VH-VL binders against q0atu2. Designs and how they scored, part 162

Target 1, 119 residues: q0atu2
Amino acid sequence: MLDKKARIRTSREYRNVFEKGKRLSGRFLIIYYVENALDNNRFGFITNKKIGMAVIRNRIKRQLRAIVREYQGQVKNKHDIVLVARAGIGKSSFEGMEKDYIAIMKKAGLFARNANKID

## First folded at step 9 (VH-VL)

Design q29 (framework fv_dusigitumab)
Fold by ESMFold2-Fast, scan of step 9:
Structure q29 (fold): chain C 119 residues (1-119), chain A 122 residues (1-122), chain B 111 residues (1-111)
Amino acid sequence: as target 1 above (119 residues)
Amino acid sequence: QVQLVQSGAEVKKPGASVKVSCKASGYTFTSYDINWVRQATGQGLEWMGWMNPNSGNTDYAQKFQGRVTMTRNTSISTAYMELSSLRSEDTAVYYCARDLGYDSGEFYFDYWGQGTTVTVSS
Amino acid sequence: QSVLTQPPSVSAAPGQKVTISCSGSSSNIGNNYVSWYQQLPGTAPKLLIYDNNKRPSGIPDRFSGSKSGTSATLGITGLQTGDEADYYCGTWDSSLSAGYVFGGGTKLTVL
């Protein structure tokens, strides 16, 4: 699980990212992102009812948090990032979500191009 | 062989919409992203946005937000770009282009359509 | 106005060497891989270089690319009349709503 300080928790914080941030879409994910004035990154997660039943939405949210946690060392510091799951993500494999996350973060310029979780 | 074949030239009045098609062949259409790039006469290349043909997900350059829509029909391996509220400065050649790699997270365009000339005049 | 700066034109004689620069910032070239595209008169652009310095199949080795800091360079050796074209650099720009950006283009004239 991501530490409390690495999570976006309040409606005000989410609103700030949506209002002031940039948007980039991937195959199964949309990210909204903005620089913050903190010394760390913070992540938010949104899974809506169009994705499927609560069991599916909760599984996806847990898997996305696990992916984010695994790659957090590659993310440029001082950003608030909200991940929004798109329709169709419920049909994706864990590996499919992971690849989409990596691709979208690289396109956003939020990953160091030469950094990888393994090699 | 990979080919992207675009629809023919269009002449439109200011305020109208135009929809350009891009038919793909020689590869699995849903495995590569499609980008749209335009070029006004004698000017440089300008990126408009991209579309993932498997999911239908899109992302548009900020300049075109609210005016452009990118779609596809997977049964005929065809991508579409519709631009609305046309103005004289939209007069350009519009290209579709294939993004080589999904997993890389970087754009580079290995195959391009031949271009579609759109002229906006009254 | 383009975000990436290229010289508007360069010229050289057949057989000579030419370089075309592309200057950006930390949010584009400094953070991302650079590609180069060749556009012959009256044709669609063609990929020349991707990932800073790699050539697609069919591109001759006299075309090369490099990147240092926030700038990239396209090199062309053994210049031929068929190289007369517009050349564009391109990369992802995280500061411009996470969009792809092109340089303004360089017209190469082979005298």
Scores: ipSAE 0.006, ipTM 0.576, lowest interface PAE 13.5, mean pLDDT 84

Design q3 (framework fv_dusigitumab)
Fold by ESMFold2-Fast, scan of step 9:
Structure q3 (fold): chain C 119 residues (1-119), chain A 122 residues (1-122), chain B 111 residues (1-111)
Amino acid sequence: as target 1 above (119 residues)
Amino acid sequence: QVQLVQSGAEVKKPGASVKVSCKASGYTFTSYDINWVRQATGQGLEWMGWMNPNSGDTGYAQKFQGRVTMTRNTSISTAYMELSSLRSEDTAVYYCARDLGYDSGEFYFDYWGQGTTVTVSS
Amino acid sequence: QSVLTQPPSVSAAPGQKVTISCSGSSSNIGNNYVSWYQQLPGTAPKLLIYDNNKRPSGIPDRFSGSKSGTSATLGITGLQTGDEADYYCGTWDSSLSAGYVFGGGTKLTVL
C-alpha cells in the first residue's frame, strides 16, 4: 500500500483536484491532476457502484493502488492525482489497467523517468 | 480491414483555415486515438497532436497551440483536424494515423491515412 | 530541427546489411519505446518496428530494431531494391511539452 502522506483522503482534497485540475480519459481510467505545494505526490482512487459488486470494486481498487505504487518513482513530483475507474474496468486484466495507466500518465506529461516497465 | 480514408487536396490563401477529415473503418473507432502528422515537400514527419475519439480529449504540439483543433464525429467514425491562420509554411501533406497506445501503454501508429495535400499560396 | 538525430542518408548494395541510427535524450528514447516507419516514394508511412524490436504482421524478419541508452538502431539484412525508402524513428517525449517526436529521416539508397 501507499503511505498515508501519498494519499488524498478528505472530500475537501478531492474537491480541490476536481475543481482546479486537468482531466484526461483513458480506456478504463480517468485521471484528474493538479500541481500541489507539497514535497510529494498524493493519489486518490474512486470506484463507483457502476463498476460492479463490492468484491469487484475492492479488487480494482487494490490493483490500482499496486500499479500506482509500482510506478510512483516515475511520476513528476508535487502533484495530486485522482484515478477514477470507468464502468468497463471490471472486465479488464491487471495488465490492461497497467497499460492504460502508463498511457494516460504519459499523455498528461506526468512521467519524468523510465516510464517503460512493461515487457 | 482497417482503413483510414482522408478528404481530398485543398488549395488555400494565407490567413484562411483548412479542415481535413479522416474516416475510419474496419475497427471500433472509439477504441484508439487518432494522431495527426504533417510532412512538407522533401522534409520529415512532424507530429501535430492526438485526439481521443471516445472522450474528445486532445493534446497538441506546442508549435500548433492556438491554431489547431482536433475533433471527431463518432456517428460517422470520422476525425477532423482544422488548422487556422494558414501560412505558406503550412504547405504540406497531412496524415491521420491510428495509435495503439492503450493496448501497449506505448505510442506507435499502425495504420495511416493516404494523406491530404494542403497548398497555401496566393 | 528534429528532436531525434538520424543520418540523412545511407547506401548499400543488394544482399548487404545496413544499420540506421537514431539518437535522442533521456526524456525521449531513454525513457520510452521506439518505433520505426518506412516511407516508400509517394506513399504514406508504414509501421515497420514498434516497442523497440517488435514487428507487425507482414514485416519480414530481415528488419530488426534495438535500443541502448538514449539511442536506437534499425537493422536491415539481405537488402533488396524494394527497401529503397525514407526511414523514420519515433518515440514519446516526456519533457514539459509531452508529445510524439520523429527523427529527421534517413534516405536509404540501394545501389
Scores: ipSAE 0.327, ipTM 0.824, lowest interface PAE 3.6, mean pLDDT 89

Design q30 (framework fv_dusigitumab)
Fold by ESMFold2-Fast, scan of step 9:
Structure q30 (fold): chain C 119 residues (1-119), chain A 122 residues (1-122), chain B 111 residues (1-111)
Amino acid sequence: as target 1 above (119 residues)
Amino acid sequence: QVQLVQSGAEVKKPGASVKVSCKASGYTFTSYDINWVRQATGQGLEWMGWMNPNSGNTYYAQKFQGRVTMTRNTSISTAYMELSSLRSEDTAVYYCARDLGYDSGEFYFDYWGQGTTVTVSS
Amino acid sequence: QSVLTQPPSVSAAPGQKVTISCSGSSSNIGNNYVSWYQQLPGTAPKLLIYDNNKRPSGIPDRFSGSKSGTSATLGITGLQTGDEADYYCGTWDSSLSAGYVFGGGTKLTVL
């Protein structure tokens, strides 16, 4: 779903986010995020065996990519962001994951403001 | 000469915590990342995570998140790995290893500690 | 199970050559550099190869590495009895629990 240039792929890219980035925890998600020197955002996704069987982990990863893609226009440009799914995410609905994503991104200050919202 | 020297063997009961030390010498401690790798008897190598000695930033393998803590004391060039809520399957040799690939962004471990045997028995 | 697959064992006579394979996917070997480690019995691992095909100072040129697509290979020529050891490939993996992963290891027996 996400364009190749919008995905974190290499050890160097992951190392940079974890090493220099900030960490913020939501109910079902943890994000690590850092500004990049590119003209676009990049995303990484981490799901682990604590979430459940492979079929559940693959579903979660697919759904998280769909959520990120849907809201990519709201994210402030020039960030590398890694999403880590917490164990409890396996019991969440799609809507629950989406709400947690929006909440954590807003808390991180990563969502763009409307023209009439001065904050 | 680059050297990583680890603390001695430990025997622990299930539910206890263990803290392994790794003292670096022969290089600038804060210039290279430290990784922790374990190996159960007759089994393969298993990566646990890394720690940046300059910043103190860490990243843990998902299997160990919530049970592992990696720290350092720069005044004595020593890295630490603490593993809590020990189980019998945590019985292993624990290694610290220097990450020479920092500048390239790639992981590879050029110098390893001698290993610390941790035995967890009920 | 390991996400990187190695044969469990390989054997050859002194003076011969062997290759040890390490098979992965695009999320690990396909996106990243591969390293190789030698572990003699009772000792800590030792770096043999980094960045797919480079040798650290002190590693003889009998040891070589290569990578093609999602697989890597360690080559050892002129086998010596002292080469009898376990060999591990390693790389970063982003697909499961993003982190460094090792192959399951290959025991080399020199007859």
Scores: ipSAE 0.231, ipTM 0.768, lowest interface PAE 3.9, mean pLDDT 87

Design q31 (framework fv_dusigitumab)
Fold by ESMFold2-Fast, scan of step 9:
Structure q31 (fold): chain C 119 residues (1-119), chain A 122 residues (1-122), chain B 111 residues (1-111)
Amino acid sequence: as target 1 above (119 residues)
Amino acid sequence: QVQLVQSGAEVKKPGASVKVSCKASGYTFTSYDINWVRQATGQGLEWMGWMNPNSGNTNYAQKFQGRVTMTRNTSISTAYMELSSLRSEDTAVYYCARDLGYDSGEFYFDYWGQGTTVTVSS
Amino acid sequence: QSVLTQPPSVSAAPGQKVTISCSGSSSNIGNNYVSWYQQLPGTAPKLLIYDNNKRPSGIPDRFSGSKSGTSATLGITGLQTGDEADYYCGTWDSSLSAGYVFGGGTKLTVL
């Protein structure tokens, strides 16, 4: 579970990421990202109805939050990042989502040199 | 004098696409974001998404992701909303609306187009 | 179904006061600013209130807004027949999928 200070919650904060941020597309995920003036990273999540019914979307959101939490120590500090799930994500395995997340974060230059999973 | 003027009514068959235009005047087109909102007959307002006319960046409501595309042509100060794979429940009045974009940080719609009626029927 | 709850209708006589409620949750009204829109019959909506309680230029001071916790209220004093319209609250929602949401609307009838 991501704690309160690691989540993007307000319209102003989402607006800032979409307005000033860069966009990068992966196979199952799109990210929007921008540097913030805080001491920590913050994450937002968007799922669409093309993924499937609420039970599937809730599963995907929980799995994405788990992946983000697992790798948050490797993300360069002071970024606001919004993850948008693409329609095909509903058919992906957990490993497939994890690999896509790592790939897009590396392409965005958001992972530190040690981009490996931390124990 | 800020104005948003939309294209005329459309009648489409199920499965078709519709593209609605919204021509802005009276302000710097690239300084304010454009939102799209629809309203089915006798129903409430439903937000579809926003588009930044300076960058071309978009963000779509969950229900419309994969079916909607929002674009603009800055040389003629015009925003576009294209909705594909039309269904009967897409029959509605479609509005474009201006907000303050990044400057305000908040979403609120200070000027609205007159609306475009889209009817989807066989 | 809208995520913000408004009463479907409200009625009062000319010169009276009405309030229209808009109820949400911590993921929307609780963490964000609220706007109110007026829609006269056959017309596009018009912004009445933004940032919970601010009026755009040209909106008379008999229209007011407030927010407390997860609810917002639109107040109209000195009702006039020209106030007959549908009224909508709106705000950002950051629950499962982030986006802007409107209330279901309230029809105001001036008796």
Scores: ipSAE 0.006, ipTM 0.600, lowest interface PAE 11.4, mean pLDDT 84

Design q32 (framework fv_dusigitumab)
Fold by ESMFold2-Fast, scan of step 9:
Structure q32 (fold): chain C 119 residues (1-119), chain A 122 residues (1-122), chain B 111 residues (1-111)
Amino acid sequence: as target 1 above (119 residues)
Amino acid sequence: QVQLVQSGAEVKKPGASVKVSCKASGYTFTSYDINWVRQATGQGLEWMGWMNPNSGNTEYAQKFQGRVTMTRNTSISTAYMELSSLRSEDTAVYYCARDLGYDSGEFYFDYWGQGTTVTVSS
Amino acid sequence: QSVLTQPPSVSAAPGQKVTISCSGSSSNIGNNYVSWYQQLPGTAPKLLIYDNNKRPSGIPDRFSGSKSGTSATLGITGLQTGDEADYYCGTWDSSLSAGYVFGGGTKLTVL
């Protein structure tokens, strides 16, 4: 599970990422990202009502947090990054979400091309 | 202090439209979604839809699709709900209410406006 | 009838305990968090419980919530005259008519 200091928690912090950050879209994910003035990365996760039932949205959030944690060491330090689930993500596999995350992070220049994960 | 202040009571004839306003203060308007809920006299609460004031995205309850429009003006931190083709059964108190914004999955109404009475009669 | 079922009324004396039930299905309570709202006569509703069992700041601990399967319960202990109000449960409904749904409301009378 992601360390609590690595999570974006307040609406104010989310707004900062949306307003100042860059946006990049993948198949199942959109990321918003901005460099922060802290000594660590922080991640936010948004699964809106259009994704489906709370059980599906909560499953997606847990799976995305697991993916982010697995690849945490590959992410450039000092960034706030918000992952927004797109319509259709509820029908994707865990592998599909993982693949999309890796691809979009590499495109953003936030992530090494030869990513290693915690198995 | 968070406040949602709604426009005053309205009396309309059948077939008219009504536009209710909801002015937010005490927080960043674009950070929280605005929902609209109505209540006929002596009846329960009925959800009408939500609007994301940052994106402008809306979702309407199926019953009101085609008759309701939810908008906002971010420069004055004000949300609007317009209901058209009014019928006598639309006579109710209309509330705006805040929930967590940014297309989040959190869905509960932490602050409510005082309500706007809309009476539809010939 | 409402998608979420509540008893229309409950009553008890000051100092007593009451519980108010809210029954739904897998598409609403079964898959989503439940909130409870208090509406005093002539006023707007007020959030009392969110995420099944959490209290906003300013709500005393004599109010509690719980959820089991497709049903939720609001508990009120140490009843006070000022608790006389209508109480509504609410949650998201993920079915084809997706949207937020409220229970029919329960009138609490403190006698």
Scores: ipSAE 0.007, ipTM 0.565, lowest interface PAE 11.0, mean pLDDT 84

Design q33 (framework fv_dusigitumab)
Fold by ESMFold2-Fast, scan of step 9:
Structure q33 (fold): chain C 119 residues (1-119), chain A 122 residues (1-122), chain B 111 residues (1-111)
Amino acid sequence: as target 1 above (119 residues)
Amino acid sequence: QVQLVQSGAEVKKPGASVKVSCKASGYTFTSYDINWVRQATGQGLEWMGWMNPNSGNTSYAQKFQGRVTMTRNTSISTAYMELSSLRSEDTAVYYCARDLGYDSGEFYFDYWGQGTTVTVSS
Amino acid sequence: QSVLTQPPSVSAAPGQKVTISCSGSSSNIGNNYVSWYQQLPGTAPKLLIYDNNKRPSGIPDRFSGSKSGTSATLGITGLQTGDEADYYCGTWDSSLSAGYVFGGGTKLTVL
């Protein structure tokens, strides 16, 4: 589970991400993201009812939070990020969701870089 | 004066798509977000999603993600909501509504279109 | 099936006071402002209350709103026959399916 302070919780916070943020689509995930004025990153999540039954949606929710938590140390500081799960995510493996997340975050330039030659 | 004028009633067969329009006047179209809300006969209000007419960004309710597309044409101050793979359960009045809550950061809808009746039947 | 619970109906006589409740959770009412909408028969909804307790221009002071914890209340005093309508609360829900949610609606009958 993510810390409470690492979650986007209010309408004002979601509106800020949607109004001022950038959008990037992956295979199973869409992200909206914007720089914040805080010392930490915050994440919001949106799922699709068509992903499947409540047990599947709960599994996806737990797995997405686990992936985000695992990689939060690699995310550039001071961002609000909303993840939107697409219908096809219900057919994905944990590894498939993880790979899509990494690919999207790299494309968005949100993963920290260690050297000039590493993109 | 602020007005939202919607397109006329539609009758569709199951599996078809419908595209409802909402023409804004009396204010700067790109300065206020547009929401779509539907209501089946004798039933409650159901939020479908949100669209920023300046950026084109959208956020859809869980139930409609994958079936709904919200777009706009800024040159004619018109918002669109397209719903695909129609079922009999999609028979409803569809409303567009202006979002005044931007300054407060909250969502609330001060002006509504008159509604568009969509009937899905065989 | 709505995440915000309202009584399906309320009834009162002209001149009386009625209250309509809207119950939610910390992910919606607990973290956000509440709005109320009035829908007269055959018409589009109309904004009645926003930001928990504020009235738009043109809404009489007989209508009031309040919020406590995870619940909100719409109050109507001096009830009139023209108040007969459906009333909906609405707010943002910040759960995994983040978005705007409405209560199930309350039909007010003026006896």
Scores: ipSAE 0.006, ipTM 0.654, lowest interface PAE 9.3, mean pLDDT 85

Design q34 (framework fv_dusigitumab)
Fold by ESMFold2-Fast, scan of step 9:
Structure q34 (fold): chain C 119 residues (1-119), chain A 122 residues (1-122), chain B 111 residues (1-111)
Amino acid sequence: as target 1 above (119 residues)
Amino acid sequence: QVQLVQSGAEVKKPGASVKVSCKASGYTFTSYDIHWVRQATGQGLEWMGWMNPNSGNTGYAQKFQGRVTMTRNTSISTAYMELSSLRSEDTAVYYCARDLGYDSGEFYFDYWGQGTTVTVSS
Amino acid sequence: QSVLTQPPSVSAAPGQKVTISCSGSSSNIGNNYVSWYQQLPGTAPKLLIYDNNKRPSGIPDRFSGSKSGTSATLGITGLQTGDEADYYCGTWDSSLSAGYVFGGGTKLTVL
C-alpha cells in the first residue's frame, strides 16, 4: 500500500494532472504526469466501468497500487502521476500490467535507477 | 512471415523534407512499437525515435527534436518517418524496426526493414 | 561520440573464439537489458542477443552474451567466414535525454 501523502486525493488535483500534464499510452495503461512543487511523488488511479464489474475494477486497482509501490523508489522525485486503466486491462495478467507500467515509465523518462527488475 | 517493407531511395536538396514509409505485414501492426534508426555511410547505427502504432505516441532523440515526425496509418499497417530541413549530414540509410521488447518492459528490435537510402545533395 | 564504447575492430582465424566488449554507465547498461545486433555487409541489422544473454530462434549457440555491472560482452566461438560483419550493442539510456543508444560498432574480420 502507498501511504496517504503519496496519493492524489482531490478532484482538483486530478484535474491539474489531466490539464497541465503530458499523456503517454501503453498497451493496458495510460499515464498522465506533471512535475509538482512538493518534495514527493503522488499517484492516482482510475478504473472506469468499461473495464468490467466492480470486483474486476477493484482487483485491477489493487494490483496497480502494488506495482506502483514496488517500483516507487525508481521514480524521479516531484511528480504527480495518474494511471488510467484501458478497457482491455481486464484480460491482462499481473505480469503484463507490470511490464506495461515499466515500459511506459521508461519512455516517459520517469525512471531514474533500478528500473530493471531483472539484471 | 513478419516483414517490414520500406519505400524506395530518395534524392533531396538541402532544406527539403523526406518522408519514408514502412509497411508491416505478418503480425498485428498495433501490438508492437516501431523505432527508426539511421546509418550514415561508413558510420554506426543512430537511434532516432519510437512510435506507438496503437496510440500514435512518439519519443524522439534530442538531436532530431523539431525536425522529425513519426506517424502511422493503421488502415494500411504503415509507419512513416518525416525528416525536415535536410542537410548533407542527413545522407544515410534509414531503417524501421519492430520493438518486441515492449512486452518485457525493455527494448530490442527483432525485425528490421531493408532500409531506405536518402541522399541530400545540391 | 557513442555513449557505449566498443573496440573499433577485432580479428581472428576460422574456428577461433572472439569477444567483443561494450562499456557504458549506470544510466544505460547498469540499469537496463543489453541487446546485440549483427550487420552483414550491405544488409539491415539482425538481432543476435536480447535480454543480456538470450538468443532468438535461428541464432546458433556459438553466439553468447553476458552482462556484469556497466559492461556487456558478446562471445563468438567456432568462427566462420560468414560471421564477418559489424556488431553493435544496444540498450535504453534512462538519463535526462531518455532513449535507445547503440555502441559505436565493432568490425569483425575473419582472417
Scores: ipSAE 0.384, ipTM 0.832, lowest interface PAE 3.1, mean pLDDT 89

Design q35 (framework fv_dusigitumab)
Fold by ESMFold2-Fast, scan of step 9:
Structure q35 (fold): chain C 119 residues (1-119), chain A 122 residues (1-122), chain B 111 residues (1-111)
Amino acid sequence: as target 1 above (119 residues)
Amino acid sequence: QVQLVQSGAEVKKPGASVKVSCKASGYTFTSYDINWVRQATGQGLEWMGYMNPNSGNTGYAQKFQGRVTMTRNTSISTAYMELSSLRSEDTAVYYCARDLGYDSGEFYFDYWGQGTTVTVSS
Amino acid sequence: QSVLTQPPSVSAAPGQKVTISCSGSSSNIGNNYVSWYQQLPGTAPKLLIYDNNKRPSGIPDRFSGSKSGTSATLGITGLQTGDEADYYCGTWDSSLSAGYVFGGGTKLTVL
């Protein structure tokens, strides 16, 4: 799991990323991202009702947190990043979500030179 | 057709640096990552890292961190890999390879350069 | 120190079937797609299989891939003399030394 310092936790922080951030769309994910004034990255996760019932949304959120945690060592520091799950994500595999995350982070230029991650 | 054409063989002294080039043609250079893989004589394949030609961002294998630099020049569709502080164990064939899995975030290398032999001799 | 373990060599006669194994862990094969590469003597590697079991255009259906748990297998049927080569599995490894990793390679000799 991501620790508290790596989480976007308030609606104000989410709105700031949406209003001022850049947007990139992948197959199953959209990211909004903006450079922050902190020493670390923070991640937020949005799953809306169009994805499915609460059980499905909670599974997706849990899986996305696991993916983000696995790759956190590769992410360029000092960014607030919000992942928004698209409607079709409920039918994707874990591997499909992971592939989309890696692709969109690469396109955003957010993967650091060091191809390493914290387990 | 897709081609990756690498620079010619190099002979270097221990402690020197080598810079290998990889010129891409037949596709949009900025659309796919370029990976670098080496193979020491009689040994297996060893991944060194990747470079995103659109952003310039790189990711290096831990073993090469601090010694390798991967860059590109988009105006001539060319990727570069520079390895410094050369030792005899760096004697190998160095390959560049296109990452077709880039769009999906997966890694698999569908087109490879012909290889560049680097010999480190004293 | 290959993270993925392959037998160093396999051999069979023309027309026969051979399988090449690739064993890893949950940090690599267990949660990622596997690719296979063929390297003929003196040449660059060639992509043979991607996404565990898919063939690029131009690769005959004699070549097949599969994955079960933390292991992957390359199958070759109807062996031909031109199949004599080194074969490598490859995948992403998500451990602390993360990156793309190759198996140690398997030398296929066609008798």
Scores: ipSAE 0.008, ipTM 0.559, lowest interface PAE 14.0, mean pLDDT 84

Design q36 (framework fv_dusigitumab)
Fold by ESMFold2-Fast, scan of step 9:
Structure q36 (fold): chain C 119 residues (1-119), chain A 122 residues (1-122), chain B 111 residues (1-111)
Amino acid sequence: as target 1 above (119 residues)
Amino acid sequence: QVQLVQSGAEVKKPGASVKVSCKASGYTFTSYDINWVRQATGQGLEWMGWMNPNSGNTGYAQKFQGRVTMTRNTSISTAYMELSSLRSEDTAVYYCARELGYDSGEFYFDYWGQGTTVTVSS
Amino acid sequence: QSVLTQPPSVSAAPGQKVTISCSGSSSNIGNNYVSWYQQLPGTAPKLLIYDNNKRPSGIPDRFSGSKSGTSATLGITGLQTGDEADYYCGTWDSSLSAGYVFGGGTKLTVL
């Protein structure tokens, strides 16, 4: 799970990212992102009702947190980033979600061009 | 200006299928989900499902699962809803509606088509 | 049948105030944003309120919304004859049969 410090926790904080941030879409994920005034990155996760039942949404949310945690060291510092799962994500494999995350973060300029998994 | 224009009234026999169209204009068609909602005469609104015009992905209300198919043709900005194995209880006005917030967790229908009357009678 | 409960009718005179309730459960109103839709006779529904209490452009401030727990309320002040319509609440349901649900509707009669 991500450290408490690295999570967007309040509806106000989510709204700030949506209102002031940039948007970029991938195959299964949409990200909204904005620079923050903190010493660290923060992540938020939205699995909307169109994905499916609560058990599916909870699984996707856990898997997205695991992916974000694994690649945390690749992300440019001082950003608030919200991941929104698209309707089709429920049919994706873990690997498919991971590949989409890497691709979208690179396109956003939030990853190094040749980013690799944290060893 | 955003506009959703639906196909004309249909009269069908029990057991037949009906396909209603909804042509979008005034916005980027692939950026917003289309939902379908029906209303029997003198009754309330009943949600049928959503369709993502970018991906083609759908979600249907349990009541319609197996009988409804929602599709789109992006080249002409048109959404379709096909309902099969029609019964007299399917007699209703069918609406398409554009959904805001599919990608942010906020969901509401900001623009609606004018409705298509479907009558199922022998 | 609807999973969200609204009174079937309300009535008041021009210039008065009415409130329309919408009651649900933790899986719908308790967990999600509520919208309200106005349907004038013979027309398609029109969005009145979204995100519990926000108005689209063109909707006058005499229409308001609120949410508390598993219930939502639509308020209409300064009633006008043109407000005579059916009003529906709506929200997402997060249960195992996840989808959008509407209230049964409330007919507003302006006397």
Scores: ipSAE 0.006, ipTM 0.582, lowest interface PAE 9.5, mean pLDDT 84

